# Designs tried in a protein design chat: VH-VL binders against o66814. Part 8

Target 1, 203 residues: o66814
Amino acid sequence: SDYLLRAESLFSQLKDANAKEETPYLYGKVKGYYEAIKLYAVEYKEDRIKTLFTLMSKNTKKAVRGAYTEREPLTELITFEPRVYFEEYCDGIMDECFYEKHYEKEKFIELVDYFSLKRRVEFLRNHEGKYCAPFDFGMAEALFNAVSLELMQEKPDEKVLIALREKLEPILVMAEEKLRYAMKKELPCYRNRLSEHIGYWKP

## First folded at step 1 (VH-VL)

Design t01 (framework fv_tarlatamab_arm2)
Fold by ESMFold2-Fast, scan of step 1:
Structure t01 (fold): chain C 203 residues (1-203), chain A 126 residues (1-126), chain B 109 residues (1-109)
Amino acid sequence: as target 1 above (203 residues)
Amino acid sequence: EVQLVESGGGLVQPGGSLKLSCAASGFTFSGSAMNWVRQAPGKGLEWVARIRSKANSYATYYADSVKDRFTISRDDSKNTAYLQMNNLKTEDTAVYYCARHEDYYDSSGYYAMDYWGQGTLVTVSS
Amino acid sequence: QTVVTQEPSLTVSPGGTVTLTCGSSTGAVTSGYYPNWVQQKPGQAPRGLIGSTSNKHSGTPARFSGSLLGGKAALTLSGVQPEDEAEYYCLLYYGGAWVFGGGTKLTVL
């Protein structure tokens, strides 16, 4: 697709900016979106590709800028907020009602274990994943964003969701292991986290 | 007072292109999702496209009938949503409405297609 | 393709009560579909009436109410007025997309 070729061309810009070394979190984000785009290209889903390419392009521009200005901002975290409904079951004899909680897209939420993935990504984002596992965290966040966006579709693609989950899991584990190691050993990436928040924690 | 004003409609030949605009006022445009809905003469309403707010990364969605031909976009600095219509067919002849609903990151899932514009007529004919 | 079904037409006498329904080909309609009701009078643009099953838009008269009935979304008008003669559309939310019903033409005679 035109978007796949254009997506590939973005890596040339990243190489010229040495983004992999200078902005590893944003480089990870771009690579994560690219991997998701490749999964959709096989199925000719241009609307998904367009959305992911837009995010990939945005992060590429930030990476190129950041490589020269030494500033690497956190970028989007996209979460799917499923609609909730309750089914009521009433026992006529006991005049007692029971309620069962359901989510829209419940089948797909369960397929990818979405709420678990969400909790894990948010933990990395809130506990210096950007500094302690920047590439892996960035890539995991982009792949998670792709999962969120697919769950928001009228008919989520089961095949792509499974592929995204399978690609995301080992990257997410690696990011988590790097962060746990940094926390246990009090590495600089983790040890210096409070210096960024001294204005918030010193009333 | 909430107002949506569509413009850009007109007569175009099959295979032609038009770009519709929807100018918004009276609400926080950046916090709303914007929709295009059309109505062919004497027929019912058909949803065409939606673009989400910045909080949801400007995600876009299209009806199958327009997916490869139409592009929805927005410019939050101008409080305006757009619909770029390419390779127009006679079946695309309709009044095109823009309509909004809340789309904040923490909107708790309340979605109401509450405010609509007056519409702009697109006629695809030779 | 997902299909949303409404009664094509209904007739009610002034002062009467009428209920319009909205069903989905994907199964029972629940609040998770955010059923919306839109009114369109002849020659006018559509107006939002009700969102999220039963939440009235500002300006919607008290005689209109939304609910869920028998696995469908329902719009009930009680004490119908002549000016209520219009086409009523329901639309259901399917995550990314909205899908409209075919509309119900309400005649007030």
Scores: ipSAE 0.000, ipTM 0.413, lowest interface PAE 20.8, mean pLDDT 84

Design t02 (framework fv_tarlatamab_arm2)
Fold by ESMFold2-Fast, scan of step 1:
Structure t02 (fold): chain C 203 residues (1-203), chain A 123 residues (1-123), chain B 109 residues (1-109)
Amino acid sequence: as target 1 above (203 residues)
Amino acid sequence: EVQLVESGGGLVQPGGSLKLSCAASGFTFSDYAMNWVRQAPGKGLEWVARIRSKANDYATYYADSVKDRFTISRDDSKNTAYLQMNNLKTEDTAVYYCARGEYDFWSGPFDYWGQGTLVTVSS
Amino acid sequence: QTVVTQEPSLTVSPGGTVTLTCGSSTGAVTSGHYPNWVQQKPGQAPRGLIGDTSNKHSGTPARFSGSLLGGKAALTLSGVQPEDEAEYYCLLSYSGAYVFGGGTKLTVL
């Protein structure tokens, strides 16, 4: 509720910065996090809302600064890595604790078809999705990040995960179609492999 | 130029009450959350209370140590935040600071602080 | 009751680099906790340095930077100056409330 009002007010700054036109990838990220926040607002999960609002706010600041400052790294993929997660919560014990925690998480991983989503988002990221389908890729990445963050929770919310998956799928398909078209037609966005590390190239 | 000026501190007996004021100038007060933070003599900082702007329905938050005894409020027409302190304990003895809260998260909270007002609770 | 932990004291030589950390008894510190950093010199009111994880307040010197490091919030000073000798407090947010760390006394010598 409080965070939802704050999230809505962020769009005023994005409009003033012309972010939709100037930084469409970051604008997409902000939209994606906003959609995720709306799902948690219905469930009154303030901790999830706060985490997502922080990511939404961070990307809003980058979009506003990006219109008038240095280029920022444009991609921030958050992934649920089962082995890393289990090592953290099992103190490096992979035997009994790993199988126990894996069994608990398996139903949620299967519910959203997580590793399929991960491969698709990674493909977009690695093949210039941020340049060939910036808004759609940004939105998909943010929604996927929300899925990853929820899977990392001790007790993932099944209802929210289903809703996130339903929002993510059509956005992801659109990004994939735009990238596929760019690849087939060899459009400039795909041909020009722009480095995200601006320190390599100084004017 | 942003300024925050606290007032209302003083000596009070255990069980007594005090109301602190924080007068703000140099910015659009109504757009910012406001915080109260205290520091006991020779000790560290302790956050006390927060009140959000009208856009967030003046939502209030309190440290567990003061939750039922202190009330934070604001009067946007006077650019002033208040801390009503009831049932004061000797442990409440501290310098009380007013600190500016967030204006969306890019402004960040705790950027500007007042000089503080001393509250002494003594028997 | 959440406890926020900082190094009680750290020492660094002028021109050196030092990193202060801020941990939580509740679990890993994330950007969702809005890590904030304030500086307090003896006899003075506190001064804001970092408003949220890595976002600096107006007037914060370039040598200060904020980050997340190993499940903790971090404040790094590069090219430390004698005037940086002070108490440094972090604070973390939990459901709209804030909790301060115990403070780190930074000695520059």
Scores: ipSAE 0.000, ipTM 0.435, lowest interface PAE 18.5, mean pLDDT 82

Design t03 (framework fv_tarlatamab_arm2)
Fold by ESMFold2-Fast, scan of step 1:
Structure t03 (fold): chain C 203 residues (1-203), chain A 121 residues (1-121), chain B 109 residues (1-109)
Amino acid sequence: as target 1 above (203 residues)
Amino acid sequence: EVQLVESGGGLVQPGGSLKLSCAASGFTFSDYAMNWVRQAPGKGLEWVARIRSKAYGYATYYADSVKDRFTISRDDSKNTAYLQMNNLKTEDTAVYYCVRDWGYEGYFDYWGQGTLVTVSS
Amino acid sequence: QTVVTQEPSLTVSPGGTVTLTCGSSTGAVTTSNYPNWVQQKPGQAPRGLIGGTSNKAPGTPARFSGSLLGGKAALTLSGVQPEDEAEYYCALWYSDHWVFGGGTKLTVL
């Protein structure tokens, strides 16, 4: 596709900007979106490719400009918020009712273990993953965003969701391992920053 | 108002050491990379060293002419950047400027007034 | 060793337009070199003007603009003022270090 060829060309801009070394989080995000685009290219899903290319291009521009991660929004985390509903089952003889909780698109949420993925990505986001495992966290966030976007579709693509989950898992594990190591060793990337954006009470 | 104030310069003998300080105010110091740039009397500007923010692991970079002799560091709790200069040579004689580096826009936006380091016997 | 080359001196009349260039011994200058332009007046500390090729530093007058021109970084002054007489330095980034040019002495007369 035109988008796929253009997506491939973005890596020339990233190399020219030394993005892998200078902006590893943004480089990771771009690479994550690119991996998702390749999965949709095989399925000829141009609408998904266009959406992901827009996100890939946006992050490429940020990387080329050498943006420090602390100057941009902490994360570009896209989450699927399924509608919740309860089904009432009443036993007329005993006059007792039971309520079962159900989620919109529950089959697909269960297929990818979405709530578990969401908790893991949010943990990385909330505990300096962007700084301690920038490349891996960036790539994981982009792939997770692709999962969220696909779940928002009227008819989610089961095959692509499985493929995204398979690509995301090892990257997410790597980010988690790097963060745990940084936390255990109290590396500079993890050191508490209460004076930066968080907790000092302002007058 | 952004301010960078250098101190610690002076006269030192070849082979000696000096530690320069750069006190920053008027901005969130910890968000910025910091540079040291020097200018020998009557000469042009020469970049010396760079230290990145915590987000980039406090990564340090040095000009070949000062590698293994100079160490750049920072104390974000004191809003201060440092340049430890060891084994000084007469060629190190210069006014040393502390310079803020805003990676978001990729430029040296604010410079201090400089501090003179003279290496002479 | 990488060398960054600037015109040693340029002269422009008040109200005129002048373009200073900044070239690299390694080849064409690109945005990955994050071209920076710094102004220094006699007896004063330098001040940042332009970074990242074309991004103006705080306080930089509208008459200054940065660009890439013919494989070099360029600083253009349109409607030059007498107070623009100064030494102008460019700096280019090479993955892990900055290299400053030798400076251009701009004379306004």
Scores: ipSAE 0.000, ipTM 0.470, lowest interface PAE 14.9, mean pLDDT 85

Design t04 (framework fv_tarlatamab_arm2)
Fold by ESMFold2-Fast, scan of step 1:
Structure t04 (fold): chain C 203 residues (1-203), chain A 123 residues (1-123), chain B 109 residues (1-109)
Amino acid sequence: as target 1 above (203 residues)
Amino acid sequence: EVQLVESGGGLVQPGGSLKLSCAASGFTFSNYAMNWVRQAPGKGLEWVARIRSKSNSYATYYADSVKDRFTISRDDSKNTAYLQMNNLKTEDTAVYYCARVDTAMVTYYFDYWGQGTLVTVSS
Amino acid sequence: QTVVTQEPSLTVSPGGTVTLTCGSSTGAVTSDYYPNWVQQKPGQAPRGLIGSTSNKHSGTPARFSGSLLGGKAALTLSGVQPEDEAEYYCLLYYGGDWVFGGGTKLTVL
């Protein structure tokens, strides 16, 4: 289809820009969105593909321009936030409030173990994953964003959520292993960006 | 990044008033309940007040020690929470912290805190 | 009149195990009190460690664990590190209000 062909063509631009070597985090993000697009292409869910293609294209342009730096804010993580409904309906003291408000989404949240994925991706973001495991973290962030976007839909696609979870898991493990090694050995990617609030964590 | 910055502290005489501000950035302020917590010099933490989001009609809660003297409020257009303190007592001398509570999955967590602003009530 | 009680001070050797407890004047502490644990180092703002009895927050070291023990909330540190020396506060929820314990000064020597 049109979007899939256009998505494939973005990799030509990335190759010409040597993005894999020069901007590995952004290259990882683009590849992650591409993997998510391929899952939706099976039944051609155009609205999902269009949204992911827009994110893929935006990150490709950033990579080609070589604009990615330490100054870039970590604001591209997309999160499904049920806490908004807790606060709207109750003050978060009753488990029943979550079930009543998010009953339709509970099955899907549990299916992908969403809050565990969120915690792991946030850990990578907060502990220099962008610099110590840039490609893997980029892919993980993009795939996690795809999971979050799908959970926000009125009727989440169970098959795609399972497939996204299966693609995301080994990438998260790899990013986590690389980060833990960098932290343990105090590698330059971690050491040079250390602050007093960062410690060694066992995910 | 998420930041909470308190201001408005200072020296005031007993019976006086002060208004503290908590400027928030890096998150969707209007979706979160905000808390004030204080700590007297050399003493422990004490929860002071909470204000819920607009969707909960800005419901407010206060510790007994400050009830009827303190008023918590917020202005979502300015991403700022406030603590109006009236009829201050020497016992109100403390560093006042602004704090956010994460209630995801019914897990209460005071996740982000400001650096605090010192209020000294003395003659 | 509601009082939340913690040990005022505890000492543990590096690599050792220590358990801090948090009790309520209203009776046995259960999960319905949503026990929270926060850490504060001198001159710094508090930081969250554990919520709702045993749920670890992002960034909390694996050596920290929360539980209910003998009608109290408990925070256990296993394989204590020097950087764990700090004040530890528990919070309990009482139907809208939060109440802090008096804090435990943990000394690592």
Scores: ipSAE 0.000, ipTM 0.399, lowest interface PAE 17.2, mean pLDDT 80

Design t05 (framework fv_tarlatamab_arm2)
Fold by ESMFold2-Fast, scan of step 1:
Structure t05 (fold): chain C 203 residues (1-203), chain A 123 residues (1-123), chain B 109 residues (1-109)
Amino acid sequence: as target 1 above (203 residues)
Amino acid sequence: EVQLVESGGGLVQPGGSLKLSCAASGFTFSSYAMNWVRQAPGKGLEWVARIRSKANNYATYYADSVKDRFTISRDDSKNTAYLQMNNLKTEDTAVYYCARSYYDYDEGWFAYWGQGTLVTVSS
Amino acid sequence: QTVVTQEPSLTVSPGGTVTLTCGSSTGAVTSGFYPNWVQQKPGQAPRGLIGDTSNKHSGTPARFSGSLLGGKAALTLSGVQPEDEAEYYCLLYYSGTYVFGGGTKLTVL
């Protein structure tokens, strides 16, 4: 609750810096972490709240500085890289072996469709999501980071993962719609960067 | 070295238009916000307009005194910033300076300015 | 509507110390206004001295320092030299826009 009150106070700094207009991506990041903190506050998971508050505070400082410096850097993208296990099944008579691939925390990865979320967030990050859908992309990235961090826990919280996934989906869809619209209409956010990123990429 | 060179100033009648240019060299132009600041003869400095870098989607900002009359723009391929001034008034008479703004730990804001170009609005 | 206020003129002896201040009509000046200080000598273009309250530009002499003092931004010159005679402007940041102070004419006698 101390963290929740402190988290709310960060928005005063953002308002003073006009961060919503000057650094919309970082403002989105801060908003996303705040939404994740509220979910954990209900569960009294202080360790998770502390971690997310640290990230929220870091992005708030960068937003305030960004408004001043006229720079809005991309910030952390946190991905969960599960350990892969191969279970060997051998037929002793035929002396033929088969291998089945399994992931650490497989049930939780499947619960939130993590690899799909990862691909979508990475696509936005790599294809001007910061410029064409800054607020929505920033918020989606922060919520995705919260999902990644929860998957890294020894005992992931199923209820919070579901709640994070539910908050993330519509925001992620909005960011994707804005980016695809910008691509289709060749809007300045996409057009002005097209020559930097398109260089013939064959595979 | 960092250089900013303004051009396009001159004498214009009230209601007229002028377009100022600011040619930049000696730094990565596309990474910096560019500003126009003016100074009426014998008076103080007045900030006029700002255009952010490509990283901030070329966002533009204007002083209330020039809102809807002036347009700031930039062409990163030519390392040049512009100020399109429409419906000029006698109170727009000033030396117009181009200034680079950007904060880094060792630089601060408005470190570099051009020499200015005089705009006179008179009949 | 926002007004940034500076002393119109100040006088200091060579080798002396002088502090210029910069106030805002909106209330106390904090680091959130990112105070910036600019020097202009007669017939010359302005040059930046200090940004972000106290961050000196690479070419700014060591005798210049920036701070916050009594709800205002402050520029202090210690060991003033004759070449420091100039107009000094402060610049404050307000939600994307900037407002200059009226300037302080520093006379070195």
Scores: ipSAE 0.000, ipTM 0.483, lowest interface PAE 14.1, mean pLDDT 86

Design t06 (framework fv_tarlatamab_arm2)
Fold by ESMFold2-Fast, scan of step 1:
Structure t06 (fold): chain C 203 residues (1-203), chain A 124 residues (1-124), chain B 109 residues (1-109)
Amino acid sequence: as target 1 above (203 residues)
Amino acid sequence: EVQLVESGGGLVQPGGSLKLSCAASGFTFGDYAMNWVRQAPGKGLEWVARIRSKAYGGTTYYADSVKDRFTISRDDSKNTAYLQMNNLKTEDTAVYYCARDLRYSGYDYGMDVWGQGTLVTVSS
Amino acid sequence: QTVVTQEPSLTVSPGGTVTLTCGSSTGAVTSGHYPNWVQQKPGQAPRGLIGDTSNKYSGTPARFSGSLLGGKAALTLSGVQPEDEAEYYCLLSYSGDRVFGGGTKLTVL
């Protein structure tokens, strides 16, 4: 697809900016979205690809700017909140619509062990994952965002969810182990920093 | 021709100090991060220290085994990287290599060019 | 203390195919570790071979390839030559720190 070719071309911009070294979190995020796009390309799911490409492109622009200005901001964390989602889907009414939709999503939530993944990603985000395991954390966050977006679909794709979970797990483990190593050794990434998330206020 | 040449090795008593130099030629030295890697006799490679280019903050990194004893530095006007080694121990006996960190050639990352090494012997 | 593990020794016949692996005590090896492969022949300084998992450095022969395999970094030699007999080291990155594997002695017989 055109999106896949365009996605590949974004890496030329990242290479020119030396983004892998200068903005490793955002580079990881772009890489994670790219991996998710490849999974959907095999399935010919253009809507999913378009959504992920938009996120990939936004993070690429932030990485290029960040490499240039030496600033690397935290970017989007997308979470699937069943109660909020079902209340909106069912016009805010917690009746049979709410319970039927919750039951339908339960299978997919259990399939990927979603709330465990959510807590792990949030822990990394709030405890210097950006500084102590930037590439792995960024990539894990992007893959987790793809899982969240797929769970929000009317008909989630089991095959893609399994593939995303399988890609995400080892990356997430590695980010967690790098953070544990940094915490144990009191490395500067952990010792000298507060997470950008601390003091962040939503509009 | 890209070259790295180490110097400054020798015999020193435990608790002593040595300063190693790594002279670079054939490339724009100031654009590259530099590493020191050592190899004890008959043993494997051990990463020691890294220093980023000045454009990216000149940040330094050290292996736990040498932290607080070794200091990596650079002088871009002389195309030279240094390793100041203090409070040397017998386990610091090794051939010390400097290596260029390939930061900017696409996604290449790691040590592409190495020097020939300089021997440091810490012995009573 | 993080340990990076490689096969201590491997033997392959000339023209054969061999895969060396590189594992981490901390878990699965990912591209975020920037796996790097270094070759050292007896009595010589090390030479950079592959960086960032699969990117060949200038001068690395086409018969060498890098990949991720089963939670480990992998270096594959296809059509091994006698001159490939050497020690091969992998290098992984952790939060700014770098850790070498113990090395694999490749014997070509």
Scores: ipSAE 0.000, ipTM 0.456, lowest interface PAE 17.9, mean pLDDT 84

Design t07 (framework fv_tarlatamab_arm2)
Fold by ESMFold2-Fast, scan of step 1:
Order: C-alpha cells, then sequence, then structure tokens
Structure t07 (fold): chain C 203 residues (1-203), chain A 122 residues (1-122), chain B 109 residues (1-109)
C-alpha cells in the first residue's frame, strides 16, 4: 500500500536523525506503529493503516525535533474503556436469580488479555520505563495502542489482534525485565531527578 | 451464594510442608485471578501469591518472602485454588486468606474467605 | 524492600470527615498502581471496599470514596459512623506482585 512506502520513508527519517541513539523512546514508538502497519497491510485494511500512519508520523516529527532537545516527551497512551453490564440469570426450578458482570467485546478482551496488557503498560509508563527501557517501552506502548484502537472498532479483527498480542508480549517482557533490574540495582534511570522532586518533596 | 472457603491449615514443624485449598462457589471461578494473603497474629496483611486465569497462561507471582518455597496453582474443573507450602518457617505462622482478583476496570480484591490458621512450631 | 506507607492511626468524630493516605517508596502513586482499600474489624476476615483507585465494591457505603491526592492514594470517609471504626489497608500493584500498606487504625470518638 502507499502507506507502507510512506511508513518506510518515515523510518528512514529516523535513521537520518540518529533517533535510535538520540530519542530511543520515540524511536521505539515509531517502530511499534510501523510493525502494526505491516500487519494491517497484509490484511488490506487501509482505514486502520491510515490511523496508525498518522500516529507514526506525529511521533516521527517529535523524534526528529527531539534529537536537538534535552528530554523526550511522553506521547499518547490509548486505552479502550469497555462498557460494563450485569446480566440476570434466574433458575425457575430453584426460584433463584444471580447477577453476573460482563463487558462489551468480552471475547476480544479475553483473547488478548487486554486488562493485563493495560496494567503492564501503565506500570512501565508510571515507573520510569521511558528511561530504563526506552526503546522496548516505546515499542510496547505503540503496539498496545494498536490493540486498543482495534478493540474500539465495531468488528475487531481477531487475526490481527492475535498477531499484535504475539508481537507485543516479548517486547513487554524485555521492558519489564530491564525495569525490574534497574529497580533492584537502584540504577540512575530509575532515580530520575525530576521524578524524585515530584514524589519525594511533595508536601 | 458467593463464597470462598479455605482449608488445609494446621500445626506443622519447622521445615515441614502443608497444602492449602480454596474452594469457590457462586461465581465464574475460571475468569478471575486468585490470590493468597496472610496475616500473622496481631500483625497486618501480607500478599503472598497470585495465579492468573487460563487466558493469561496461569502466570504466577510470589512475594520475595515465600519465593522458591511456596507454589500457587488452580484446578478450574473443581473451582479450587491451592497453595503448596514447603520448608515452612516460624515466620510463616499466620491466618491464610484466599481472595478473588478482579481485573480492570475494578482491579479489586472483592471476595475474601474466612481464613485458615497455619501454625509453624516445634 | 518496596514499602507502602499508611498513617498508623487516625481519629475522627462521629459525623466527621477523615482522609487516609497510601504512599509508595518507589515514587508518586498513580492510577497504574491500581490502589485497593480493604477494611478489617477485630476477629473478622478482611472486606474489600474500593479497587482501582475509586471503584466501589457492591455493598460499600456511599460515604466511602477513593482518589489520588498529592502523589498518594486516598480513602475519604464523609459522615463517619461508629461502625466504621476498623483497620484499613491499602494495596498497590507493582507489575506482578501486590504490596500491602501497614494499615491505619481508625478510631471513632
Amino acid sequence: as target 1 above (203 residues)
Amino acid sequence: EVQLVESGGGLVQPGGSLKLSCAASGFTFSGSAMNWVRQAPGKGLEWVARIRSEANSYATYYADSVKDRFTISRDDSKNTAYLQMNNLKTEDTAVYYCTRGLEWPYDAFDIWGQGTLVTVSS
Amino acid sequence: QTVVTQEPSLTVSPGGTVTLTCGSSTGPVTSGYYPNWVQQKPGQAPRGLIGSTNNKHSGTPARFSGSLLGGKAALTLSGVQPEDEAEYYCLLYYGGPWVFGGGTKLTVL
């Protein structure tokens, strides 16, 4: 698709900006969106590709600009907020009723283990994942955003969701292992000075 | 009714082993995570272990104080969670509670059992 | 090593308002810690009150509310009743394990 060629061009811009070294979080973010775009290109889903390309482009511009600044900005975290409902089940013989909690798109949420993915990504975002595992965290966040966006569709694509989940898992594990090591060893990335000021010296 | 019932507690010697069971009823057991939480006499609550559902490949997590000694497991066909405790220490003396772990949007410990007492003494 | 800190004890008058807080040694508490609040009365099993910062369990009275306040999770009781005298524990998520706070003994006088 035209978008795949354009995505390749965006990725080339990151190489020219030395983004892997200068802005590893944003580089990871762009790489994650690029991988998601490739999955949709195989499925010929141009509307999904356009949305992801827009996000990829936004992060590429920040990476190119950010290579000349002191700090990478955190970018979008997209979460799917399913509607919750309660179903009543009555046993006529026992004359008893039970209430069970359900979520819209429950089968797809379960398929990708969405609530667990959300929890893990949010933990990385809130605990210096940007500094302790910048590439892996950025890539994981972008892939997670693609999962969230697909769950928001009226008819989520089961095949793509599985592929995104399979691609996301090893990246999340790597980010989590890097953060765990940094926390255990009290590495400088985990002791970011701005976070210390915000947390430690709050009245 | 919705309930969790722990069993298997008792008196055991230091270095001994004990297996706790947690029987669930009145809700869909297979869809939630299950946790073990303990409370030493006169002390606060301490999270011990968690096991996730089949959808999460039964992933397990442990507190550092019990890692390599305790093993959490589940049998969804029997609506039961287990805690295998090996190489018990006097510090493991506590009431052990099982509790249901709801995931997002609740991320809650909403259903609790009444607990089972484990005493590790000579 | 990771420590979750709560006020050891707090006192409030009947009908008054009190806020309990829950902090982490790892930095500011955000929604990603999925703060939970649990009530325990002497001789009883713990009872879940609130999950994920502010999601009340079925049966939790309207006077209980959860929030984030100054880099800590917070549990606020408005219009406190004598029956609310209990130990309150917070529970925070650390990417796999959960960690309890030391508990706050709330005295209603």
Scores: ipSAE 0.000, ipTM 0.453, lowest interface PAE 17.0, mean pLDDT 83

Design t08 (framework fv_tarlatamab_arm2)
Fold by ESMFold2-Fast, scan of step 1:
Structure t08 (fold): chain C 203 residues (1-203), chain A 123 residues (1-123), chain B 109 residues (1-109)
Amino acid sequence: as target 1 above (203 residues)
Amino acid sequence: EVQLVESGGGLVQPGGSLKLSCAASGFTFSDSAMNWVRQAPGKGLEWVARIRSKTNSYATYYADSVKDRFTISRDDSKNTAYLQMNNLKTEDTAVYYCARYGDYVSEWYFDLWGQGTLVTVSS
Amino acid sequence: QTVVTQEPSLTVSPGGTVTLTCGSSTGAVTSSHYPNWVQQKPGQAPRGLIGGTSNKHSGTPARFSGSLLGGKAALTLSGVQPEDEAEYYCLLFYGDAYVFGGGTKLTVL
C-alpha cells in the first residue's frame, strides 16, 4: 500500500508551513497518527490505515491553516463509551446481547487499561496540556484516539492494541512531566492564556 | 545509503585555523539540522555547534568553549556542513563528529553520525 | 556552567538488569530536556539509542528502555548481553544548547 508513502508526504506540507514550531500541538497529532499507521501497516489492516490517514490528513490541513490563523483551541478526543456502543449494537436493550458485548469488550479494555489512559489524557486536556506540552499532548491524544477507534471495532486487534499502548505510554509520561513542571513553576501556559478567555488563539 | 563523511582534520599549531567539512548523502540534507560534536583522546563527548535548516533561517548555536572562535555554516547546494575553527588551542584537540539532529519526520534525537576526523593542536 | 552527571562505571552480570542515571546541575531532569542516550564502543563512532526520554531508535534492542527516575533520566538494560559492554552517554537539551554527561563505562562480566 501507498498509504505509508502518502502519510510521509504530508510532512512536506507541515515543513512548508513550519508547523513543528508554529503549531506544535497539531504537528504532534499528525506525528501520532503517523506512528499508529505504521503499526497497522505491519499488520496489513488497510481499513484502519484509511481511517487514521484521513485523521492525519485533516490535522495536516488544519496545521497548515493554523500556522497562519487559528481562532479557537480545539481538541478532538475520541473516546470509546461502552454503553453507547452496546446500545447501538444491541438496539438499546439490556439483555443477553448487552451483557455479552460488555464482557467481550471488557477483556480489551482491561488489556490496555483504557479508563486509566482516558483519565490521564483528559487530565492533560483539562489542565492546559495543549499549551504546556503541545507536541507531546498532541501525539498522546492521536495515539489514544487510535486506541479508542480500535476498541470500537467488532473484533479489536489485540497485538495492535498492545503496540499502541506501548507507544503511547512514554509519550503520555513526557506530556505529564512537562505539565507538572509547568504547574510547579507556575508558567504562563498553565496560568491560562488571556486569549483563551476571549475565545481567540494566535499560533 | 544514508551517511555523513567528515574531512579537513589534521595537525595545526596553537593559534592556527582549520576548516572541517561534512558531506551528506542519501537524504534531503536541506531539511536537517546539523551538529558538530567532539571527543578529546580518551575523554567524553562534547557538543560544539548546531546549524538549523533553511525553514528555521539557518540559526546557529555554539558551546561557550568555542564561542567567537568557531563558525558553523552549510551549503545546501553541495549537501555539506562546515566548521571553521579559528584561534585553536591545545584543548581543542579531538575527533570531530558531524551529526544529524532529527529532520521534520524523524524523532527529536541524534539519528546519524559520521566516522569523525581527527584535529590535533600541538606545537 | 551546566554539568550533566552520570555514574563513571557500572558492572553487571550477563542476563542481569542495570540502570544508568543522568542528572543535571540545574535541578531535576524533565522531559523538556529531551534526554538522549548514545552508545559508543572503542574505536567506533557514537550510535543513537534513545531520544526524547524513552523513544527508541530503529534497531535499538527491546532490552533497552528510557525513563525518568527520581529527578534524573534513566537508561535501563534488562537481560544484559556481552555485546552491551560499551560507554553510554546521556545528552540533555537546555534551550539552544546540548550538554553531554561524562559517560558511564558499562562492564559485562
Scores: ipSAE 0.011, ipTM 0.488, lowest interface PAE 9.7, mean pLDDT 83

